# Miniprotein binders against Enhancer of translation termination 1 (ETT1), part 16

Target 1, 377 residues: Enhancer of translation termination 1 (ETT1), of Yarrowia lipolytica (q6c872)
Amino acid sequence: MAKRPLGLNKANKSKKKKLDSAEKAEKAVAKEISPENDESAEPAPALTLDADEEDDMGQLESLYKNWTSSERDSPRILHGVVHECDSLLQKAKGEGLPARFHEIYAASLLDLAEFADKKKPVKKKKVKSDDVAPETSDMFVDAALERVETGLEQYPEDAGLLFVKSRALKQDIDEKMSAVSKEERKETAKKMISQLNKILEVFKLAQKHASTVTPAQLDVVEELIELSGALESVVKQSDISETTLVACEKFYNEILASEKDENTVKKAHRGVGTCKMIVADSLLDLLDDDDEDNDDTVELAKKNLKAAIEHFQKSETDEDGEFMVTLAETMIQYGNLFETESDDQKKWYGEAVKRLRQAQRLGVGKYDEMILELEDD
Short names: E, the ipSAE of ESMFold2; O, the ipSAE of OpenDDE; V2, 0.75 times the mean of E and O plus 0.25 times the DockQ between their complexes.

## First folded at step 6 (miniprotein)

Design p2 (from t7 with A19S M23L E24M Q39R K46R; at its last look DockQ between E and O 0.01; V2 from the best seeds 0.00; counts 0 for: pae O 13.5 > 1.5, pTM E .694 < .8, placed apart)
Fold by OpenDDE base, look of step 6:
Formats: C-alpha cells, sequence, structure tokens
Structure p2 (fold): chain B 377 residues (1-377), chain A 82 residues (1-82)
C-alpha cells in the first residue's frame, strides 16, 4: 500500500532584476619610470606573464577564493580548482608559473586529502595487479609535497610555499601515523620526530620569509604542538618537545602582545594554552609514585595547567563544543592535582562538568558517566 | 650596540605581529592586497636582518617609520573590513 507521493510541478517565475552595467573605464596614466641603465647582470627574464596568463591566474584565484569562502562540505569546488591547476600546468608546459600557482595547487591537494579514504594498514594481502588502487589521502599529501617542492625550487624564499610545505609535512606525519600498525607506531613516531624538526625548520624559514602568520598558519602551529605532544607521549623524549613548545609559546605570546583581531587572539590563547598543557602532561609523566621529591614537579605541573586553563578560558566560545571538552579535560587534570575532596578539586571538577554538559547539549559526545564520576567526589 | 640589537629585535617582532594582522585580512579582504602587504613586510624583515649585521641607528629609524606607515595601512584595511 506504499503511496507514491505526487510530483508537484510548481514553476515559480522569480524575477529578472537588471543590475546595471556601471561604465567607467578611468584611464590610469602609465607614468614612465625610467629604468636606470645598470648593464651587467643579465636580467633574469622577467616572466612577462602574457595577458592570457594573468587572466588564467585571476581565474584560479577566484576559484580558490570560492573554495576558501565555502562551507568546505563538498570537494566539488576543490576538484574545479585542481582541474584549473592541471589546465594551467599543461598550458605553461610546467614552466613559468608563479609561486602562488604552486601554493594554491598544493593547498588544494591537501584539502582534497581530507575527503579521500585513509590508507588502511598494509595487511600483506596480495593486491592483484589490475585493481586501480583507490586514491588515498596519502597520495594527495605526497602530490602536495611534490608540488610545493617544485614551487620552492623556483621560489625558495616564498612564504606561502614554505607554509604550505609545513602544512603538507604535518599532514604527511598524520597519514604515516594513521597507516602504521599499533606495533610499529612507536618506531614510526621516532622517525616522525625528525620530520617534526624538519617542519619546524621549514616553519621557522617560513616565519623568517613570511611577513605574516595566518590563522591557517596558527592552525598549523597548533597542529604541530599537538603532534609534538602526541609524539613525545609515544617516544618519551622531553628535549624535542621543550624546544618546540618554547618556540611555539614564544610565537603565540608575540601574537598576544600585538594582535588586536579577536579571532587571532583567541587562536593564540589556544596555542599558548596547548603548549602549557603539554608541558604539564610531560611533567606529570615524569612523576614516579615511589619518589617523595615529586612536590616541585607537581607544583610546576599545576602552574602550567592553571596557565593553560586561563588561556583556554580567554579563547572559549559558546558554540565550540569540541574545545569545551578540551577545556574540561584540562580542568579535570588540574583538579586531579589537588587533595581528594578539597574545595579546589570540587571547584575545578564543577567547572569541567559545566563544559561537558554544554558540549553534550551541542551534540559533541556523551559524558554522562564522566559527569557522574566528577559529581560523586 | 646591544640597544640597537634590542630595537631591531623589537621591530622584527613588530613585523611578525603586523604580518599576522595582514593574514587575517586574507580571510576577510582582497588576497592580492594581502600578498602585496606580505611582500612589503618580507622586504622590511630582510632589510632589518641586513641592519642587524651592518645597520646605522639612522637606517633603523627610517625602517621603523616605514613599519609604522605599514601599520597605519593595515589599521585602515582592518577598519574597512568591519
Amino acid sequence: as target 1 above (377 residues)
Amino acid sequence: TSEEDQRIDELMRKLLRLSFRILMLAYEGDPETVYELLREILELARRLEELSEHGSPEEVEELEQEIERLEKRIQELERKGE
């Protein structure tokens, strides 16, 4: 009896508004700045982008801006950007492309990797020869690295390329860490420390050659800090994280000292908070239950967690349920360092519970069991 | 001098800060304008590095005035994006 509901046709005619063709081609006067005649250095051929190449790059920038300004929920626009990059690459025969072309193309490949299937841990299944291996996220990251390296061969000091390289190297670590077996994870993490140092060198070079740090670059720094902490937890090598964390914390504090944009200030507070949290976690991982001299280490961990909470609270938003969970977890860790049933412990557990309940209301996770544990103490 | 080195370090930190502000304008503003401002900061940073090795106090002061002019230009772009 399943009724076929009716195909209502309605043809709504909505209106033809004539937005007018405003005219004026005002004559920008070409002032002849006389090139003084210093002879000897063969001018590197000014890649006179032909008028068609400027229009082609303007089209690529417009397509990429359409992607970056979108909700980024579908790779459709991004496939259009990559297709335009391939078209330009073919037209140019791989030569004479600006740094910005390589940047957009590499960035777009990294964004495509987020929509691609993750590489499954290589179980020794005989891949039959004829199955076209599905495009996996690692392939897009590898292609992005190759593209950005090609750009950097021509433009070694280009900030945009250096930042995209930093992002691509970070994402390559994530891909390698996701594709590795649980047994190989520790050995892979040790290898990734060398890559993390390479990212930091590239990032420092990018900072040296970048005037500016984008929110996307701050996101890369945040991701580098998180990755540094995750690698440190696996490797237990404090020396690498401390140098990275101190450099990142210094960087975020330099932003906080100058930046007036509320979103950048919030991101920089998150970044400092994350650095402080990782330092606290590393200190807590050094605690030996049998050592009475732990008091100074615990107080230093408390100081860092308190600073982390203070920075996170300055970056807190009522709509970011995932960050509310991170803040709640940091508050729980700080509460755990107080005496059991102390007023300070109860206060911090109570502040964590508020955020866990808010995150749960936003549809982020289920924390009913954790909330009960924190309220029953 | 140690005082000039400290002033150059402060100007480098200021360029890095202005640089963040310009990149925030990339999300809200014209990418081409952001790239031009980025190139200006890079050139100012390169000049500050050269001054750290061989600079006169007068050259540092000239560069500081260029950085202040850039900061005013950024502030005017920020106010147009609001």
Scores: ipSAE 0.000, ipTM 0.179, lowest interface PAE 13.5, mean pLDDT 72
Fold by ESMFold2, look of step 6:
Structure p2 (fold): chain B 377 residues (1-377), chain A 82 residues (1-82)
Amino acid sequence: as target 1 above (377 residues)
Amino acid sequence: TSEEDQRIDELMRKLLRLSFRILMLAYEGDPETVYELLREILELARRLEELSEHGSPEEVEELEQEIERLEKRIQELERKGE
């Protein structure tokens, strides 16, 4: 199949490009990781009279809650969280801090990486680490890994630290893939593929020790699925990536069998749907003009896309415009596999248009031209 | 030879197609069985790659027969689930 008019990658790529261009963190903020005594512009809580360690953690928790409950489109709150973490670390001289401190610090450094510049594959010279605060995305991820390991030295079974570790390890793969030249890409990807199931095992270990499992924590599993698909595309081998897909789908099915929380169940359905989409995309990549089995490959892809749509529909809401776009694009991909202007193609394009219009009304993207193409008969 | 290389490429594509057929079984089947079948495919693929460097026609034929047995097992599982 040489033609596929619409895909998920176009909308997601434009969103990532906007973030990379507009929301970079400044160098001055990266230097706040060093322990220095500076607290300008900090709010004064009404009941913080003693500044004890327990009161200090309460202040840190409040700052971090402000970040996690925010739109997360600016690093301003994160700078405050990291600054408070630096202050507490200096007071404690690296001892006597609870696991939650290390978790917040590492998670905040990891979140800061999203606002930092990417390291270009142009230089191979080492920069002296003791002279340089984290300034690039990969340096923030490295700092987060160091922080989580410091916490795990004292609290090796802490679920919060283990959840952050799984996130940091996954992000470290992204950074390593971003930093390598085209010539090194395949070999680096092969190394990273061998680590994918180990990251899932860290996540499952965290879940074993956790008191609760949240939909936000399940994001790591979804990201592992996407990462496995991306790495397979670079190497053009499915052996290791498919093993990861099986493990992730098994995990989501266990969630669906046991969990009753509405948001967790919806997240698991979206996870299974994403696994099915990756399988379909990989199947369609196998199409070759000389291959006798192209019809069988397309039929398998259709089965996977239909299953993905069924799972996505079980998790659909009226409030999530970004998911409406995901579902619409899946419906378009499914429709593309039918005969041009067939009843089935028109049906699925129609279902996609309904969702694109709803997403646009919610302020998620602009799809007028795509809608016109889908309705153009 | 060029003919042996073409055969190895065909077998590799067949293994990849079988792996995705196995993933369809996970919807209705035992995930542990699916995992084990995918691990078998991974091992067969590694052996195919090695044969292009140091293999003989007899080793390629043996590996092809192993792949055919795996295909039949997958076909049996697909039939029972349908």
Scores: ipSAE 0.012, ipTM 0.505, lowest interface PAE 7.7, mean pLDDT 74
ESMFold2 (binder alone), look of step 6: mean pLDDT 80; pTM 0.767

Design p3 (from t7 with L16R F20Y M23F; at its last look DockQ between E and O 0.52; V2 from the best seeds 0.00; counts 0 for: pae E 4.0 > 1.5, pTM E .784 < .8)
Fold by ESMFold2, look of step 6:
Structure p3 (fold): chain B 377 residues (1-377), chain A 82 residues (1-82)
Amino acid sequence: as target 1 above (377 residues)
Amino acid sequence: TSEEDQRIDELMRKLRRLAYRIFELAYEGDPETVYELLQEILELAKRLEELSEHGSPEEVEELEQEIERLEKRIQELERKGE
């Protein structure tokens, strides 16, 4: 009914995913235009610290901060960080290194996996230290897991190490799923689904010891939700299977009740809204021509979409055009569930148009066709 | 057979609706109870999927009865939250 006049659901998701990829590429290009991070940062910190051995960790922290503060579009800074980690490890002979050393080392190895090739053989030679090992993305993830476990043997309650462990475990699922054949995907996905809540428990333990959480650290929770959906789509009739969706929504609400940092709270609101959207989308997929529960299913979907919009609105900023599109899509989906030309449908289409126009002014995309459809109907 | 497969598909849709109905209880009820109900739904779904390859009408009917009992438990929780 409400979906028929617009038919936007599928097209909106396709354009949203393309825009996300394009934005990432644009940031990478901007990084390459600005060469300040490639030549000046690595040599100077090392030279200032060579005379003071007490600053070995200080030098490492400075190099790592250069990476985390950068656009992260090239592995050059990471190679420098890992090189320093290797040197410090050899000097210490495996003893006397703080938890922070292990955290930086493991996190850097995880970040390097993003730049590495998958398990397929490669003949490219990037750097000498990179050539020795690991060489593939799964090898970097395995190395990161080994490093974090080594650190946790010495510092079992360290929040930083536990945060990195949760990231590494999540990435390990991605690597295992990318490596399996089509014939083994379903069985492997079933195994990986059973591990998702355990990864969330590692994250919760890290948060308990840290007494707080940053927006960047919350990325792993969002990734667990995305991974859960991807794994469930592979496991056909068992797509109700072991998901972390309810556990993640509960955790986001706990964050909303306890955290004060504006950016962490906004990210948690986006997390709850995303969970509500997933429920609504799944409910609407259950509609069947002869099903007596269709009206109840639509009403439950409407409740979830309304809640998602409310949470998303609390997390809006004037600068995040990609999120404006996400919110607008949600508003369109909600509007589609109202009677055609009703006041409620017009209201929510109007709210969506407002955000699409603003996102377009911010350069996020081209929405003139969608805006015309929403205003003409 | 195709008759059992159609029934299994109907029961799987019912389980999916039940899972999403309890999501509304996550903020109103005991989160641990909601999580336990979701795990029960997952277990029933796995058993139902297994029957699609080997199941007899009697085994499918037994699972249907378990699903109906679970639905009534969920209905009771929904009524209290209202």
Scores: ipSAE 0.226, ipTM 0.665, lowest interface PAE 4.0, mean pLDDT 77
Fold by OpenDDE base, look of step 6:
Structure p3 (fold): chain B 377 residues (1-377), chain A 82 residues (1-82)
Amino acid sequence: as target 1 above (377 residues)
Amino acid sequence: TSEEDQRIDELMRKLRRLAYRIFELAYEGDPETVYELLQEILELAKRLEELSEHGSPEEVEELEQEIERLEKRIQELERKGE
């Protein structure tokens, strides 16, 4: 019996109480808003966080930092963060909380979704009324979306909240795509397209208000690119991957122009490289033996793969064996677009083989057959 | 018809190629112009998908002429970026 996380049960109860209180408040507020023009709106007193509220937020930040700095193998610390968020929410009576509170709480709910059981496709089994449905990952994602929207109502330009909203909307796609039947998968994927566009709008808004981009925010963009490609493969609608890729690549290029953090710059180079690789793959998928535009399509694919390799090489690290494989695969694919046994093909296969051998030395995979195939050419 | 379905598939492939050509322009050109052209491709491809289910040959031919006009606009932008 998984111990019910305390947060979700209270959110459902608070929604019922807020509905009852909102129905009462709507009846009361309808009376007295006479539009008296009284000019002397003193600036709303800067909410001086009481010394106890600064300490409470400092404690929450410390707990969240302990989570983010952990191996994240157990939700134990994360349950502590969510419990502190629930405690602060109760103390504050749901008002006067900073944007960062809503960000931490929403992010922590999204991280809890990863430890939760996935919602199974609704087989028509009569769930008996009395069985409290187990908390599923979708419920944490929904709670995170509600939390981040509550934050954005107060802080509509907060970059941290906007980034968490983008992450939550991405995870909501994953949840919807995982919970759907095979028969409904295409139709659900078509609906998720509009949600991808909404993620991109939220991400652009987040970027506009961000002073700096974090590596974790770039991971959401990477996951968005992957999700875009996965949805495209299901829908076979070209249109969405393309606008997503351009927007993501523009985002990464803006990071490369502005950011000085080495890890952020490396991730942005990986991101641009991945966008270029997907464009190249999609161009190669358009090749048809009877198409007069094949040569131009191949040259455009070559240009993109070359750019991908150049960006990947700037993000290359001697310890990342998995990325060495990705770079090797991209080099092989680029080599495949040259004439057989050409000096260019041999060069790129030789650079791929170096990386495959390095990955093997790092304990990532076995590529002995692939290395032999690339050396015998 | 099978021939109309094939023509729609060819036009969808053409729209994809045009989008990738517009991506190259995103690096060299005005990002707003690139975004507008991508939105035009999206609208054309959505219309092609709608035509794949219920389209007339005349509507497919009108859409093909719109795609050819878009291609000429892209070619004019490519020549200005050179």
Scores: ipSAE 0.138, ipTM 0.638, lowest interface PAE 1.9, mean pLDDT 76
ESMFold2 (binder alone), look of step 6: mean pLDDT 79; pTM 0.759

Design q1 (from T2 with D9R Q13K N16L D20E Q36E L53R; at its last look DockQ between E and O 0.40; V2 from the best seeds 0.00; counts 0 for: pae O 4.0 > 1.5, pTM E .790 < .8)
Fold by ESMFold2, look of step 6:
Parts: C-alpha cells; sequence; structure tokens
Structure q1 (fold): chain B 377 residues (1-377), chain A 82 residues (1-82)
C-alpha cells in the first residue's frame, strides 16, 4: 500500500560479520592442527644460516621479513623467529639488545597466538623470556606483553614497541573475557572497561613517535570499537560504547588531518563513517520507547548519518562490493528518517539502489527483493 | 516527571542549537578547536538521553550547568571570529 521506510534486514549485516570472523578462526585452527613437517623438500634454512655476532639483528630482520612478506598462513616461520630471538637473548644475557629486537620478538609471539587454541584450562604462568614456551593463545599474548614491557623499560618512546603494545593490550582483553565462566563475565568486563582508553592512548603515543600509520595498524582502532560494544552489552548501565566511539572518531579525524597515504586515508574515512553510523543507531534506539516527540534527537541522528555517508563516499572504490552494501545500508537508514515519499527519501533510496546493483554485479549478495521495495514504481 | 521530561527535551533542543552554531564556526574559522566542542555536545546528548530514563533533578541541573558553560565557550569563539 503506502511506501514505508525500508531497509536491509539486520540479519544480512550480522551474518556477514559472523561469517568473516568464523572464516578467520577456522583458518587459524586448521593451520594449528596441520602437521608441520620440517623435513619438507623445500629448504627452510633461515635458522641454520651462519649468524655473524655483529650482524645478529640482520639475521633476525631477514627471518622476520620472510614472515611479514608471506601469506602468513603457517606458524613455521614464526617458530623460527622466536627460536632466533631466544638464542640472541641467551647470548646477550638481556643486555644491549635494541628496541627492534624486542619489537620483533613481541610481535612474533602475538602473531603466534592466532595459531593457538583459545579453549585450554586457565592456569597462566608469567612467561619470563624463554623459560616456559607458550602453548595457548592467552599464554602467547601474556608473553608478548612481558616482552614489549621489557623493551619499553629501555626504549620508552619507541614507536614500534608502542604499536605492538596497543595490539597486545587489545588481545589481552579478548583472552581474559573468553577464559571466564558465565558467572564471572560481568565482574571481568567491569575490570576491562578501565583499560579501553589505555589501548587508544598507547596507539596515539606510537603514532606521535612514528612517521606514518599503516592500514593494518589501524585495525586495532576498529577492534577497539567492537570490543567496547561487547563489554557494554555485558555490563549495561554504562556509557562505554559512546565514549569509546567519540574518542575513536576524534582519532580517525586526526589521522585524516596528518596522514597522506591513500590507503590509510581511506581506512580513516571508513572509520569515521562507521563511528557516526553507530552513534546515529544508538541515538535512534533510545527513542523506541514511548511515542516519538524527540525531533531534535532525530535531527542529531540525521546529522551523523549524513556525515557518515559523506565519509564513506570519500573511501568508495569500484572494486569493493561489500563496502558498497555497507554504504547502501547507511543510505537506507538515512532515507528512513525523511518523510515518507519525500524527495529526499527518494533520492537516498535511489543512491542505495545504485550501490546494491553494483555490488550484485561484483558477486556480493542478491538484493533484488530489497531493490524492488526501495523503488517508487 | 512530566516537568522533568519537558526540561530534558528543552536541553536537547539547546544542544542541537549549539551544534548548529559550531558547524557554522567550522565553516568560517579554525575547525580543529570547534570539532572538540562538537564531540563534547554529542557526549552531553547521550548523557541527557540516559538521564531521561533514570535522572534525578540534581543530575539534570548539573548537566544543565555543563551545557551553559559550553554555551559560553561557544559564544566566546563566535566573538573572536569577528
Amino acid sequence: as target 1 above (377 residues)
Amino acid sequence: TSEEDQRIRELMKKLLELLERIEQLAKEGDPETVEELAYEIMLLAFRLLRLSRHGSPEEVEELEQEIERLEKRIQELERKGE
């Protein structure tokens, strides 16, 4: 009958996020249980190469570069990096190792956590250097934190160590939340809330000391946003997600003002847009009670959605169909806030349909039914 | 109370008005300091909406005073833009 505000169902957005996360976890588990036969025909001699004592870091850098330039689908190279780090640590007796050594060691331990099981019994030991090799995800994260702190004792302003620290602190919260019983979740989440700002502050300090920030390094900020929402869901009666969203949005805008790498800038635009979209959703969710008479709150939501669309459009590409769907969903949500059958509503539904058709041509989803509902005729 | 609900709606209207004034300042002046005020307004808006569910008259008065202080800061910036 009359055209109502229409939108993509929330199940599509939720299913996409869960599928992507599950796919990554399955690859990590499969690689963990895959037999790593070090007797393969292909040579892997990085650990057997002669190490010059004056070029020890050169050997370590070469091995780490082998890892970072790879597909990162096997922990084989990481085991070699950690073994070399253990050897250098023993040789130096902990004295005179550069910041880069500690960075590589901690980063490698943290990367190994992705290949480890998260479900093992919770009996942590503080892994001090190489006394006890970590075997579970939380043990690798603990070891990475200890290594980065050891490095920061000697090099408190090293950007590389600070970037690794921000990653490790975020992963530490994930590990602690996954390890507790249902009865302990609320109390544990309350303790983790106080640490959210620390992650961002450490990242900001790292960026201050570094010349640039990579798109991969910015993943921590997106993960922090998601983590804040998860913790608020457990605790309730807190403004965790709102304060974290505002702080992250502000940081993304600082990146936009200072960084020039195209991929970093595009990721920051997507970050701002995501923050503004979530803020608008949160404002509107507070209006579901009672009959609406809060025109000013709706106007605030509109301002955030308009700005989100503008930022998303600055990061739009012809080859990213999944992002086209995200942008279309935001445009539909914005259009829903206009008067039914208004010119503005028709405009934004039309812009969303354009993106949905492009996404379908790229093989992302099937939106024929939704497109028909969004069209006037 | 109904009086408290009306007061909260009036404060939300004031926050939106302040945001619009800040947006005009950002177009004409230095956007960096004006952006900080916009973030403060958004956080105050969330606090105001949460107080509408559980707020006491004292908490609403406290928030109203914060909004008044913010308005003075914005007015000072508008004066300097001349």
Scores: ipSAE 0.418, ipTM 0.817, lowest interface PAE 2.8, mean pLDDT 78
Fold by OpenDDE base, look of step 6:
Structure q1 (fold): chain B 377 residues (1-377), chain A 82 residues (1-82)
Amino acid sequence: as target 1 above (377 residues)
Amino acid sequence: TSEEDQRIRELMKKLLELLERIEQLAKEGDPETVEELAYEIMLLAFRLLRLSRHGSPEEVEELEQEIERLEKRIQELERKGE
């Protein structure tokens, strides 16, 4: 039965009034400073986007803002953004586009990859030549990488492009790790380490050129921490997670020093807290139950867990029950490092229990057994 | 070996001592320099954690030399804050 084309016909001609703001063109006098012939590669003249191109970019920004402000449940708006990008690319003949164009286009391709079918592990079945391979998520990630590289060729220090490149390289790891067989997973993960290091280099460069960091850019850093741990678990090479973690902690601390946006600051506090927690866990994993000299390692683990708790408490919200559980778990781990039945242990278990009970009230889980264990001590 | 494990523990203790010294410098010193040194200590601590699991004696000796260089840098900062 024919899917009816929903005709988006109705041209509602709402007469928006001509506001006549006539303000005067002051003629700033172009002084002819004679450029001496220093063979410094003339920065490609910032092609002043003609007034029509400024309007086209303004339209693209508006479309992209509509996407980013949406529930992102349907690729409809996103297809509109990509179609406008293609239209602008054709109109400009691929030349003179601003860094922000390449950023929006690459980011939109990465967002489209989330709606696309994942590439199935290629079982060597001779697919006949004539079936147009369906657009898979990897194809959108590859197209995003190509787009962001094209942007970076023109704008190598653009922080927005560098952040999108880092996101695209991360998503390319996810695609490669998803498309690989279980047998090849370890060998693929080893190859992804070099790509993870490349993401960290791109992030450091992005950070160096960034005036402000967005919450979405911080989400990519969080995903890098998770990815580093996931790759480490597969490869069993601890050096990867460690360098990533320390680089991420530094990145978050620089954000905390510079940023004033509440959501960015909260995410950066979560990020630092997570880094400190993983450091503490890694230190505790080195404890040998038979070694009396563990006191210094325990004290360092305590210090990191305390710092993690302090950062998490600064990012705590009354509505985020999942994060309350994470904070409670960190408080339990910290409590476990005190003497049994000590006032400090009881305090931290009591603070954990408060958060677990709040998470339960929010419907996140059931912790009644864990609450009982922490109250009976 | 038990001797390598003891050397790694002594180096971890040294990194902790250096971290405490940096935290003291944070009260009196340049925050950026303190953050950089804290970052370097964390990197060394992580490398040390790795070496505890899989390290060669040569890698431990290289790390020990890096810790000694860091200690000298901290001592130079402490002496400038006095």
Scores: ipSAE 0.025, ipTM 0.508, lowest interface PAE 4.0, mean pLDDT 76
ESMFold2 (binder alone), look of step 6: mean pLDDT 79; pTM 0.746

Design q2 (from q1 with L16Y F46W S52K; at its last look DockQ between E and O 0.02; V2 from the best seeds 0.00; counts 0 for: pae E 7.5 > 1.5, pTM E .782 < .8, placed apart)
Fold by ESMFold2, look of step 6:
Structure q2 (fold): chain B 377 residues (1-377), chain A 82 residues (1-82)
Amino acid sequence: as target 1 above (377 residues)
Amino acid sequence: TSEEDQRIRELMKKLYELLERIEQLAKEGDPETVEELAYEIMLLAWRLLRLKRHGSPEEVEELEQEIERLEKRIQELERKGE
């Protein structure tokens, strides 16, 4: 049956991107500056350190803190961090360095990959005129993996190293998928899908040893969900067994049961809500408009959308206008599944309008036309 | 395919009924376990709809057995809550 949906257009990819729009804006600025800064960058330790000169790890921590607290729009600070890591490695002759040293070094190499060129089957890469050797994104990821494994040889249960390992392994899949020919994409994607749950297990091990997890660290889990969808679309598999969506939702629920930090709990609620929404979208995408038995499938989708809304509501804040739009869109999708002009449809459209107006007051988007349609009788 | 379509419709109805039963369990039971069961039901519904488009009678029967096993798990949880 054909029921005209109201709302912000049915675009699954846009929903995923809007939930992360603030981070997207930061990444876009870093991408725009990267090629220009990379060619003009001056890799020198010119930064003022807060730590005592006699505390080498304190100096490294201070330098890395400058990077993590910055706009992250240029690799200049990272070049300084790596230079300091190289210096410390030579002074210690590679022995006796703490797990935190290896963590910072590997994380910095991984972050540098975002500024590097992608690997190409090219006879000769573009060459800088100075003494700086060209390095590609996959080479930085490989170097980060080597560094983290060196650290894990000495500190096999270190949570920081295990968190970085999970990030590096996930990014290694991205690098491998970007480097393969079109003829090899399907077979490569099949192999990478089988590795996603293993990456999640590394992340879980890190969380177990840390006894906690931060909202920023949970970004890896969100990225695994997105990557699993992208890989599965390439292979067009009909069997949903072994999907990371199931494993990730279960993990978010484990976080909700064990974590006490309010921001981590809110991130986990958003994670469960996203998983529920993906299941509902998939059920609705499989509907046959001509099939008179769609009512049971619609009811299952409604239950998932209602659960998603409930989890999203537990993670609401007054300051996140982008999330208000995400929640409003979910409420509109839920309302679309009720009878036209029913009390339930009006209720949920009303709840969505509240969030759209709040988002507009925060400067996020313009929804006057949509609001008129949702309030139209 | 018409006979298999009827079986698929009956199994979808069963999955909906199982979902309502586990929602009742959530009022007295472990919320985490109930949410895991709800997710399993949704994934079975997804597989069942794909079989409507592409499946064989043998594949439908295999899925029916999985649904029956899930129903027995739910019955055991209902018994424990009494």
Scores: ipSAE 0.013, ipTM 0.546, lowest interface PAE 7.5, mean pLDDT 76
Fold by OpenDDE base, look of step 6:
Structure q2 (fold): chain B 377 residues (1-377), chain A 82 residues (1-82)
Amino acid sequence: as target 1 above (377 residues)
Amino acid sequence: TSEEDQRIRELMKKLYELLERIEQLAKEGDPETVEELAYEIMLLAWRLLRLKRHGSPEEVEELEQEIERLEKRIQELERKGE
């Protein structure tokens, strides 16, 4: 993982204030809410099949739209979508299905993998022959990959299928890394680096054939940055993170140049800002307290953090308290690179404090101690 | 909920702190042990990122207990390197 610098610069001189930890945890009376076993099998909400969608694909789109517009808290609707996909597949005898069918089916299998049990690392317990192996998350991801490849054989330039392929390949990294033995971790991580590059190629191909990129498609690129940093921690190869990061930054800049959708543009600004922050962090991690040549590295870190802040400010919203904290942390880091008590340091700490107070008002956290530290400096 | 999202953020912050502590141990400690702990942190972070989208309060509590067990293990390694 790129070290998101916890804005806890080690410059916390040990003011040994003995805060006496004594105050007694009062007796919160655990009221026994008896789980009344109300066995009322509320009938499955009748899928009001609007009877007028004579098209089997229109019904599938309607079911999938109901899933995508839901809170997505239960796989029940999603099992309905997959069952309809299987019904259509049997009716069509696997032939003449549109690209959108394969996209919906593969996307629905990926969403089912999130509700499925993760494959536990195979302790060589002899599974007795008769236990139906529970459906594990890896099985749904593999089925999604097969479905997307079947679609791409017929529709090789379909942007929707290519985006779902990129998501499926990303999720397959997570499944493989979760199921790997201790002895195979490093070798599996090296293979997953090659898979990251394949995801980036698939994503670039999808973008080339897409008229627009959705905010949900950009989430895959954000997750690729996170996976890159995670795999780097295992492989200890700096060159990998840099290559993926540069490719993602370039991609986001291409979105910023072409895209007009406000939400897509905001996500692309967050993406560029995150890439710049990771570069700054990596530069600050290279600082040696005993090296006089740190000045150029510090100035390069300042340049990246400044660029990160400028991109984040373009994507800031009054309702996103989580992002306000991320922006405040980046402002604190940038302030930490200025001279102590300088006007620039005070300015950036003051801008961070505004966002921390706003996030706290939104119920995102408590930052009273951090706010006091930034106001007393 | 906003409270669950906060708890996930605090746990993610804790995983980054533990990663920095492991990198300090990497200068003095067994490289294989450090690589193992870095991998455990990575897996916990990926689980937290999934929980941010679809997690139950019970799954967040299970991850918190796993992170606390990992922290105790790191603290025991730090004390052996002193």
Scores: ipSAE 0.024, ipTM 0.425, lowest interface PAE 4.9, mean pLDDT 75
ESMFold2 (binder alone), look of step 6: mean pLDDT 79; pTM 0.752

